VH-VL binders against Protein BCP1 (BCP1). Designs and how they scored, part 32

Target 1, 247 residues: Protein BCP1 (BCP1), of Saccharomyces cerevisiae (q06338)
Amino acid sequence: ENEEEQNGEEEIVNIDFDFFGGNPEVDFHALKNLLRQLFGPQESTRIQLSSLADLILGSPTTTIKTDGKESDPYCFLSFVDFKANHLSDYVKYLQKVDMRLSTFFKTMIDSGNKNCALVLSERLINMPPEVVPPLYKITLEDVATALGDDKHYDFYIIVTRKYEVNFDTDDDTDSGKRNKNKDERSKKRVKADEVDYFHEEDRFFEKYAKIHFESEAKKGVISSYMILDHEGLVKSIDELETEISTW
Short names: E, the ipSAE of ESMFold2; O, the ipSAE of OpenDDE; V2, 0.75 times the mean of E and O plus 0.25 times the DockQ between their complexes.

## First folded at step 18 (VH-VL; framework fv_cixutumumab)

Design y3 (from q6 with light chain E50D; at its last read DockQ between E and O 0.66; V2 from the best seeds 0.82)
Fold by OpenDDE, last read:
Structure y3 (fold): chain C 247 residues (1-247), chain A 123 residues (1-123), chain B 108 residues (1-108)
Amino acid sequence: as target 1 above (247 residues)
Amino acid sequence: EVQLVQSGAEVKKPGSSVKVSCKASGGTFSNYAISWVRQAPGQGLEWMGVIIPIFGIANYAQKFQGRVTITADKSTSTAYMELSSLRSEDTAVYYCAREETKGYDSGSYMDVWGKGTTVTVSS
Amino acid sequence: SSELTQDPAVSVALGQTVRITCQGDSLRSYYATWYQQKPGQAPILVIYGDNRRPSGIPDRFSGSSSGNTASLTITGAQAEDEADYYCKSRDSSGYHLVFGGGTKLTVL
């Protein structure tokens, strides 16, 4: 929407972003809403979001709020321990998506030597990307504290979303004309140039991902799945931070 | 187009080992999951295991656990299946196949298959 | 290990409809995938997921699922459809793959 720059005194509303640990008593409802946004309407029906929210709030989680600690978060990042939660509904969901994830999970269970975190993060669309590097750094510190001895996870599983550029959502409503050509469009590998990121950090995550695969586009949204090692995650965040500094 | 090219037919003695190769071409091997499936003469398909080459991690069917080893060489985009302690019952065509997905609603499916490698175990 | 069961053989008259069914508890939780195999050839993917067809597979092939069953339907069977058909899914753990015993389809 071309917000006409009405020359009114643009009250520069200085919004302060504050970082807080997850609070089950305060953040649960808002977190579920953000999870619905993260997974979308279809996938949200396949995941017990309440259980997932509980899992997140029981894990190292950082939230960003603008109206004090008792307000709803506009952003969250969580590192959920896979091994501790390998029987969770969310893990079962991920297992069903692809054999790569399933095989990876199985290996993590069978191997006592490597650890994996399930990474969940979502934010409101208007949240500035500048909050992301601090968000990850703070949360990783919390993880290190939680794991003890300044330990970190070996691997990270990131689930995120991408979108098709210029996807007209409106055309599906009106015209009864079964344009036969819609089936061909779904098959067209959306050219990489026709897809963009909701989260800028995902560009860097993809770059350093050991495994990366995507779903087909549904209503202009693509689910993206990645496995990163710790080095890859750190590099991703560092590069993001560097990029942001150029903006 | 992604293709899987398998090694040639093998004749082995009981108690020996066989190693079958599967070379991928036309795609990014690092993102693949490669399954191995065998088929004895006149019998059905039997899943043996799967590997994620980038990690070199494999999961096996219980029946073959301890006897099969699936490996991969990323530099050559090649997956390997080694079966040890061969028996006459191991006589079969062995296939490699790529596992793919289009998301939750597609599940995981084998969309590309090798032509198969015949392994004959005979005394 | 979750077993998938199929009828060993079915017949269909040319131009008629045939349904091949796969049964197993894991099908309650996981999609079935269907493969066609002709003698001396590697299997070919024909149906996957929620009734999805790969490119090159005729529209006469369709998939369905109900409860602990999955079905492959061929509407208007052709002579070239004579083959073995296998269903595949995850086992109950979800970590392993399992095939059905296969169904030999004869087109009469």
Scores: ipSAE 0.905, ipTM 0.956, lowest interface PAE 0.5, mean pLDDT 92
Fold by ESMFold2, last read:
Structure y3 (fold): chain C 247 residues (1-247), chain A 123 residues (1-123), chain B 108 residues (1-108)
Amino acid sequence: as target 1 above (247 residues)
Amino acid sequence: EVQLVQSGAEVKKPGSSVKVSCKASGGTFSNYAISWVRQAPGQGLEWMGVIIPIFGIANYAQKFQGRVTITADKSTSTAYMELSSLRSEDTAVYYCAREETKGYDSGSYMDVWGKGTTVTVSS
Amino acid sequence: SSELTQDPAVSVALGQTVRITCQGDSLRSYYATWYQQKPGQAPILVIYGDNRRPSGIPDRFSGSSSGNTASLTITGAQAEDEADYYCKSRDSSGYHLVFGGGTKLTVL
């Protein structure tokens, strides 16, 4: 609250993060903005974001705030039940993307005792990845409460995005330096289509994903789609936590 | 560079079963989705079902539900389609095809096809 | 219904423009995909996502979709375009695939 932002001394300011449940009276518009960021300017037009924000607020959801519980969240994680919401706009969006998703969903609908969660998570760019392990652990406990008997989902559908490094940095790049000579351009061309992550946790999710596929790039943004089982999700978060401990 | 190689032609009697194979080369087979499509002589294309090999999960067209079984063997990168209780109208060329995407704006499409397996059901 | 309907045959004079149509209620919700098949060969993809061409498909092929109707247009038809053309989409549930009956294109 009494935190001070200084231009030359930004590194000295300490930030403390508080975890809260979703709050329908406060969080709706901030969640829509975070969803717009998560999907990007092109993909966000394909999804009814108000409907999805309502689903999130009715699901096990954790937000992170720095200015008390009545402020806007900087980060969220939600586990939206697939079976209860299989007719939602968001599921219709996912069905259209790929046959692997639609086939997987059909199997979940037909199953008597298997289910999956639609995982949605986004944070503002300056939120550190160190919040991710506790965020998942807290929210998974809320899932266990919601499902009863310390249960968890069998599978998780994660949608996220990546970016092409050259596209995102073109405005900052001196055009003359990009074409100095063939050898130097070949070295830069090896990274010319380099793809990087907005979410550090996605490196670990990809490692353990049973299914992973991506869109083609649209204005430098690549949508990424993953299916993980529960063991893979837990291992991903544990390995991220271990990696963070070395930073 | 991805290629789907199908098993050879089959001649079957009514009431029997046939199992057609589709071996993938190139790419990561466990991450695929493989559809099966048939075409009777002089007729159009007919979708039979799809499998996701990593899960062994299949979804079938309603017409074939109960008669078709689609499986996969990850260790050999091979999908299989078995059709039981064969009748003369099951005489067709059977294709496997890989389902692919480039994201929401592309939807799903069959980008790589096998050459087909002719199954003849006679007598 | 989730069925896709195509005219069984169309003809076009060499160098002229032809439009092959595909009709079905599910096309309001799901993309059309188009496949070309020549005698004795497996189908090949010519249009996906209603209007996108894969690499290697000539610019004379284009696609569109409006309401319950999808179209494949060949501008300046060539003799090699003579083939059967199939549209494909999802059924109303979005979980199954359906093909149209096919259209035989004859280039005169």
Scores: ipSAE 0.857, ipTM 0.934, lowest interface PAE 0.8, mean pLDDT 88
ESMFold2, look of step 18: ipSAE 0.842; ipTM 0.926
ESMFold2 (binder alone), look of step 18: mean pLDDT 89; pTM 0.932
OpenDDE, look of step 18: ipSAE 0.898; ipTM 0.951
ESMFold2, look of step 20: ipSAE 0.851; ipTM 0.927
ESMFold2 (binder alone), look of step 20: mean pLDDT 89; pTM 0.929
OpenDDE, look of step 20: ipSAE 0.902; ipTM 0.953
ESMFold2, fold request of step 21: ipSAE 0.856, 0.854, 0.851; ipTM 0.934, 0.932, 0.931
ESMFold2 (binder alone), fold request of step 21: mean pLDDT 89, 89, 89; pTM 0.929, 0.931, 0.931
OpenDDE, fold request of step 21: ipSAE 0.866, 0.881, 0.892; ipTM 0.938, 0.944, 0.947
ESMFold2, last read: ipSAE 0.853, 0.854; ipTM 0.934, 0.932
ESMFold2 (binder alone), last read: mean pLDDT 90, 90, 89; pTM 0.931, 0.931, 0.930
OpenDDE, last read: ipSAE 0.902, 0.902; ipTM 0.953, 0.954

Design y4 (from q6 with light chain L97Y; at its last look DockQ between E and O 0.84; V2 from the best seeds 0.83)
Fold by OpenDDE, look of step 18:
Structure y4 (fold): chain C 247 residues (1-247), chain A 123 residues (1-123), chain B 108 residues (1-108)
Amino acid sequence: as target 1 above (247 residues)
Amino acid sequence: EVQLVQSGAEVKKPGSSVKVSCKASGGTFSNYAISWVRQAPGQGLEWMGVIIPIFGIANYAQKFQGRVTITADKSTSTAYMELSSLRSEDTAVYYCAREETKGYDSGSYMDVWGKGTTVTVSS
Amino acid sequence: SSELTQDPAVSVALGQTVRITCQGDSLRSYYATWYQQKPGQAPILVIYGENRRPSGIPDRFSGSSSGNTASLTITGAQAEDEADYYCKSRDSSGYHYVFGGGTKLTVL
């Protein structure tokens, strides 16, 4: 980050990103804030964020910090075991979103032979995408250690978000006077607002997703849901890494 | 526009099995779930089960568990419903339907339906 | 298994408003979806979510929910609205669908 100090001297501030495991004693508050960002104002009211934060901090989780291990994380990635947490508030939320997820969960519980991780990740807007490949690689290694025998999950459920480009937030002017006469001005077909990604990695996740569906846009934000197999996840990260190398 | 084309009418004997097909025209089942719903003459709609074709995983109503099998062929974009040990009470029109969602506030809904397949079970 | 209950039959005069109600415990947790079915035809989606209409469904159709009930309202009933109406929701487990018994609407 180049912060131009007011006195004309361009001070180049080098920010080092360090990777840490989730720390329940330090990361809880910051994690909740990142979760609020991930789900947005509406979806956040439908999820017990405190319980979800606890769940995340009890799972394989990697955080990125810039001011030592005792500082607040600017990014996190977590793989939450579905079977171990199938009764959690978060899983109940996901079940309500779509029957595909519900059916998938039911099958995972009944068959017992396949494993699924609930993937949650969020970062501050100014965090570079370059941190994402190592973030996933580190966390996957932790998962392999946690599961034992270098095992991995069979499936991953990713919840993320997209945004509508040029979403004019201006109409919240509460101005009171309902003047009646606004003429039938032609519902200008709001040009199909271009949708873009908050997270670049989501472009690759979508490419390899077995299931992908999206919500309607609410205040310019679209919720995105994906189911990937392990191969798809790995390929997504590899392609992202390759793409980053071309920047 | 996606359409669901179902197989033709069937006449079966008690104790036999019937297999009904549902083919998507104008699209694939890759990202969708397919539900099967039946309706006996003069009766209401009854949900039988759902499949996620891309995974080949199905969930069934408790009433039909062990007697119904729902499958899908991704290569042909076709879902199948097989009902075994047929009884006279299984005489009904059988529908396949595509499920969709627009997020938490919409829930899942069946937006495209087949025209139905009449299955008659008679001695 | 969570059951949804509907009145078997209701009538409405042409141009009047009618409400069809669905009741069940699962409706406290899950949205109802509404389907219209005419004789010899497949069901048609008319309302989903709280009050969402698919493309092609007239604006006289609306949905509402309260507690363990969901309602379909037709404001200004037309002759063509004569049909059977079914509510659908998930059961208490969330893994299965359940239909109401259906309501036959007669337009007088």
Scores: ipSAE 0.908, ipTM 0.956, lowest interface PAE 0.5, mean pLDDT 92
Fold by ESMFold2, look of step 18:
Structure y4 (fold): chain C 247 residues (1-247), chain A 123 residues (1-123), chain B 108 residues (1-108)
Amino acid sequence: as target 1 above (247 residues)
Amino acid sequence: EVQLVQSGAEVKKPGSSVKVSCKASGGTFSNYAISWVRQAPGQGLEWMGVIIPIFGIANYAQKFQGRVTITADKSTSTAYMELSSLRSEDTAVYYCAREETKGYDSGSYMDVWGKGTTVTVSS
Amino acid sequence: SSELTQDPAVSVALGQTVRITCQGDSLRSYYATWYQQKPGQAPILVIYGENRRPSGIPDRFSGSSSGNTASLTITGAQAEDEADYYCKSRDSSGYHYVFGGGTKLTVL
């Protein structure tokens, strides 16, 4: 019977989600787990996640919880100031990935009037994308308060991930499976139409990104790196909100 | 495939300036980073700087700060390197190269090089 | 220091193994990339990351690193391997590149 499945999907959308600021006494462990999920099993080992979680808890951050203020967050968004944290482990990680990031960061350091935010956001799989537009709007208001009335960052550095869609016929029996041949096929070059998103908002961020580059696939996961200006970020969220209205 | 086509050889007098071009074909030029590298006769490679064309943002080696200007024209997919106040020591082959990455495990590397532009500075 | 140091010259007998080294403090944090250059030609990428070969580079080329030292190894050197070899990495700030001085490989 499929009626209960449909009600379950509607119940996910209709769950009462409450928005809170970051709570250093409560959220640290859950944020580390969300960061491990965001970066995936390989990239998460290259970043000092405890240090990054501490930066998040000291930054404009919104969490979403279902069981009140003292429960673990199922979703977060944070804007970490680049200039204040340019010597952090996370910035060192980004510099090792690509020279474009290093060059951009140097320019921000040398600028007297421009800055960027390091954007970090993740949610558990059962969190609907409908939470994303209000999540950004609330957190950007907190940024405006932290920077001064109506101010915002000039640019945003977003790191996220995508996954490969498998088009091969699977053989699930151990006796019929050739691991070497399957592993060799999984290493083929990934094309855009064979890749999908963990975060629906990333479709819109990519549309407006000034710089976008990706890692090669590793165990079916692709790391994605983007630089957006403020106009692009806002347009991305507005278009996502419009798309959601059709769901 | 991506190709980088550089302007032709130049002969210059001391005290003048030179502007070398590097035209890209293939890929998305606005998403590129282009480095400039020079090599004096019988000498090694020397990195001069890099540009991100979409931002017009350049970063220079300290040795060249104040004498080099690296720019880009997105409409023609062309990067430029201008070196001013030329001296005989600036006689070299000037290369452009594209920066690329495949993520953390690769870091950045120069995968595509122009053929070089010879600049000779003499009286 | 962000300086990268290479021996200026190395010789190898045809068919033998040779190792070209590059030393610098920044190599503890950043990969070395290796470039081959033959007279009158632009450099060509030979090794990137720790030990990745671009398409078209023979299997006899490999890379390794330990501490502040990176190495390019050519196993079974051939006459066409005679060239100059440069390592490149970041300086200590991470914002600039630096090349090693280059190593002239002579195949005897």
Scores: ipSAE 0.838, ipTM 0.921, lowest interface PAE 0.8, mean pLDDT 88
ESMFold2 (binder alone), look of step 18: mean pLDDT 89; pTM 0.927
ESMFold2, look of step 19: ipSAE 0.811; ipTM 0.911
ESMFold2 (binder alone), look of step 19: mean pLDDT 89; pTM 0.927
OpenDDE, look of step 19: ipSAE 0.829; ipTM 0.916

Design y5 (from q6 with light chain H96Y; at its last look DockQ between E and O 0.61; V2 from the best seeds 0.80)
Fold by ESMFold2, look of step 18:
Structure y5 (fold): chain C 247 residues (1-247), chain A 123 residues (1-123), chain B 108 residues (1-108)
Amino acid sequence: as target 1 above (247 residues)
Amino acid sequence: EVQLVQSGAEVKKPGSSVKVSCKASGGTFSNYAISWVRQAPGQGLEWMGVIIPIFGIANYAQKFQGRVTITADKSTSTAYMELSSLRSEDTAVYYCAREETKGYDSGSYMDVWGKGTTVTVSS
Amino acid sequence: SSELTQDPAVSVALGQTVRITCQGDSLRSYYATWYQQKPGQAPILVIYGENRRPSGIPDRFSGSSSGNTASLTITGAQAEDEADYYCKSRDSSGYYLVFGGGTKLTVL
């Protein structure tokens, strides 16, 4: 389907996206690379990405590929069960970020009848946001099958990232001394005023999140952490789909 | 700007209960985490528990499990700590504090504290 | 019992450097945060993360950590630095908070 992509000098106008489940024999290294992109250079060093990729491959997961089932995925979405994996490296990473996450997790462990999913999703820059609504709908059907017909998680933990507009990665990051002179103040003032999204869906997730907090910016990247209930997740995807239809 | 305003001093008899309030102003109260910390006279700080108001869920230090109840009222932006079966050793100043983060590199920290509520348990 | 150990008291001459330590196995995994408390007042945050100061905390305050030990260092100690200092961190599970026993700093 991508026979027109082999010529780097010509624009490719026909790309077919195929949806697959996770493939443990093929997808491991591509998932690690997508996770490295999702978390960015700072956070990715704090998470055992191999372990997380293994969790993804054992969970309800959808990948998108353009070169057949044996090729690397361009996009994925996974719902990793929290209670089954509460001792994982990834949960330990989340606990360290904020007391709200650790308190929430403790409550899920203690509740007996509530659970949450750890949501992981990333895509390469050439993947349009139009793939997101069907990606979620397909994967949520797989979750329902895994849990029982019509069942779903009570809550969803989403980790994603945003970026600062016009960030220069070589800037001095000593925040106590930023804006010492007019030139530094002008550049930092513009940078501090604007952030944008890598994932369009995050605009909607933020609107419906019960809990949302962010890291400070590190080399132009801001980590974003959200807890949604199921209604909020579904509404977010439905509103994204509606907005896409106006494009 | 976030401020935490606590209720006034209390004098209680052994065996009774006390309920201390902590009213927040500024920010989005639903998005908070509020810890309770006590300090007996001449003693150190002791963490009692934390609440996430949007969910109404709390986690308690094991020493206080069964005797402490931490709640929140989102409509008034107020957190509460209730301690039951009071004894003289519960005489202390009780603080509320907001937990916050700037991400993994900062971890969690208590950035805003109430002024404290003195609870005296005496016959 | 506390999982974080602090010396109960230290002294420093005016203008000199002092280090207050906090020791516990959980500090291998979790940051210590540091709080200053003067008599009759609520604690205030002075150091979080590895070595971050909130607004209004003088740059003579710094933090460090290695292994199971975290330290608060005050260089050029001033009379107003006389206070109790507490470290706080997580227990080994990460679900519970713990404070050290506190260190009374006397500026001579």
Scores: ipSAE 0.829, ipTM 0.919, lowest interface PAE 0.9, mean pLDDT 88
Fold by OpenDDE, look of step 18:
Structure y5 (fold): chain C 247 residues (1-247), chain A 123 residues (1-123), chain B 108 residues (1-108)
Amino acid sequence: as target 1 above (247 residues)
Amino acid sequence: EVQLVQSGAEVKKPGSSVKVSCKASGGTFSNYAISWVRQAPGQGLEWMGVIIPIFGIANYAQKFQGRVTITADKSTSTAYMELSSLRSEDTAVYYCAREETKGYDSGSYMDVWGKGTTVTVSS
Amino acid sequence: SSELTQDPAVSVALGQTVRITCQGDSLRSYYATWYQQKPGQAPILVIYGENRRPSGIPDRFSGSSSGNTASLTITGAQAEDEADYYCKSRDSSGYYLVFGGGTKLTVL
């Protein structure tokens, strides 16, 4: 990426993105910050982020860095094994979110024949979507190695977020007058055209999701939950890659 | 608006089986979770189980495990509840309901209910 | 299995306030939902989450929670509010749904 810093002389800064495996000794703090970004201020308080970071760093994880392997990552993707971590704080959190997830988890535990990965991914603002297809491909290869015999997961649970377009953030003025009438406005079903994606890849994930549901908007942010099968995940990434090639 | 239409009343003998249907209309059946709840005469509501139709996976209350089977046909947007080895105590109104959520803060809730199916078990 | 307990019956005078309480250990971890049921009818959702009302439910209905309890409050009870009220939540494992025993509300 060429970022033009408009100081007096237009200096073109080239940024190289390098891919690395997760490093527990280096990436922990930055990963927690990215997780706070992913879940937002409210949901972050409901999740033990330190334990989740440890879980991620103990799982197949790819990071993107710009200043060598000892630097903080600007992006990560992780596939956390559900069965191995079914008692984790994060799984308990997801179970509380929706009965569909809870039922799905129960079935996965009981049947024993299918595997599920909990997918977590986040990146800093202005990271180009072009890094996403290789990010998934690299991480899937690591998963195949970890599972052995070129195996893959049967299902993927993706947690992501959307945002309301034109959400006026200005009402954070602390003025104490609880005007009673604001509660009725929050019930307006945000028209589909008023919602957009933080991550472009989520458009394709949603298209191929077997299950998709969303939370109500909170401060302009909507939590989005998806369950994909392996075929759906692969197709999503392929279509994203194709779309990117047209840009 | 989403509606759930249930099959008609059933009269069964002890030891037999009953299968109740619940057809969804007005929405995308594939993303739903459908719960079954029964109510014996003069008694409270009792949860029996839930199905995710898109996967055909179901979870059952412990009390009914091995005796209840919940299935779904995506092509017809219909959920089914089959109860076997019927007893007089199984005489009840059986409801299907859509289980929904609006995120962590809403929890899960049943917002759409069928009108119920009366099942009578008598010798 | 985690049980939810309710008083079997309560009464309220017309225009007065009544609280129906549900108690259970699972309520520490999961929200309660509340259903109204009139004779010969299917249950109707009246409260979900902490204090959320579906469309069409009057504002006199409200929900609250504290510790291992959840409560449905009707402020200014109307004759039409006479019904059975059920709380629902997940069990302690979170995998199963559980109903309270129900509370019959009589409006005097």
Scores: ipSAE 0.889, ipTM 0.947, lowest interface PAE 0.6, mean pLDDT 91
ESMFold2 (binder alone), look of step 18: mean pLDDT 89; pTM 0.931

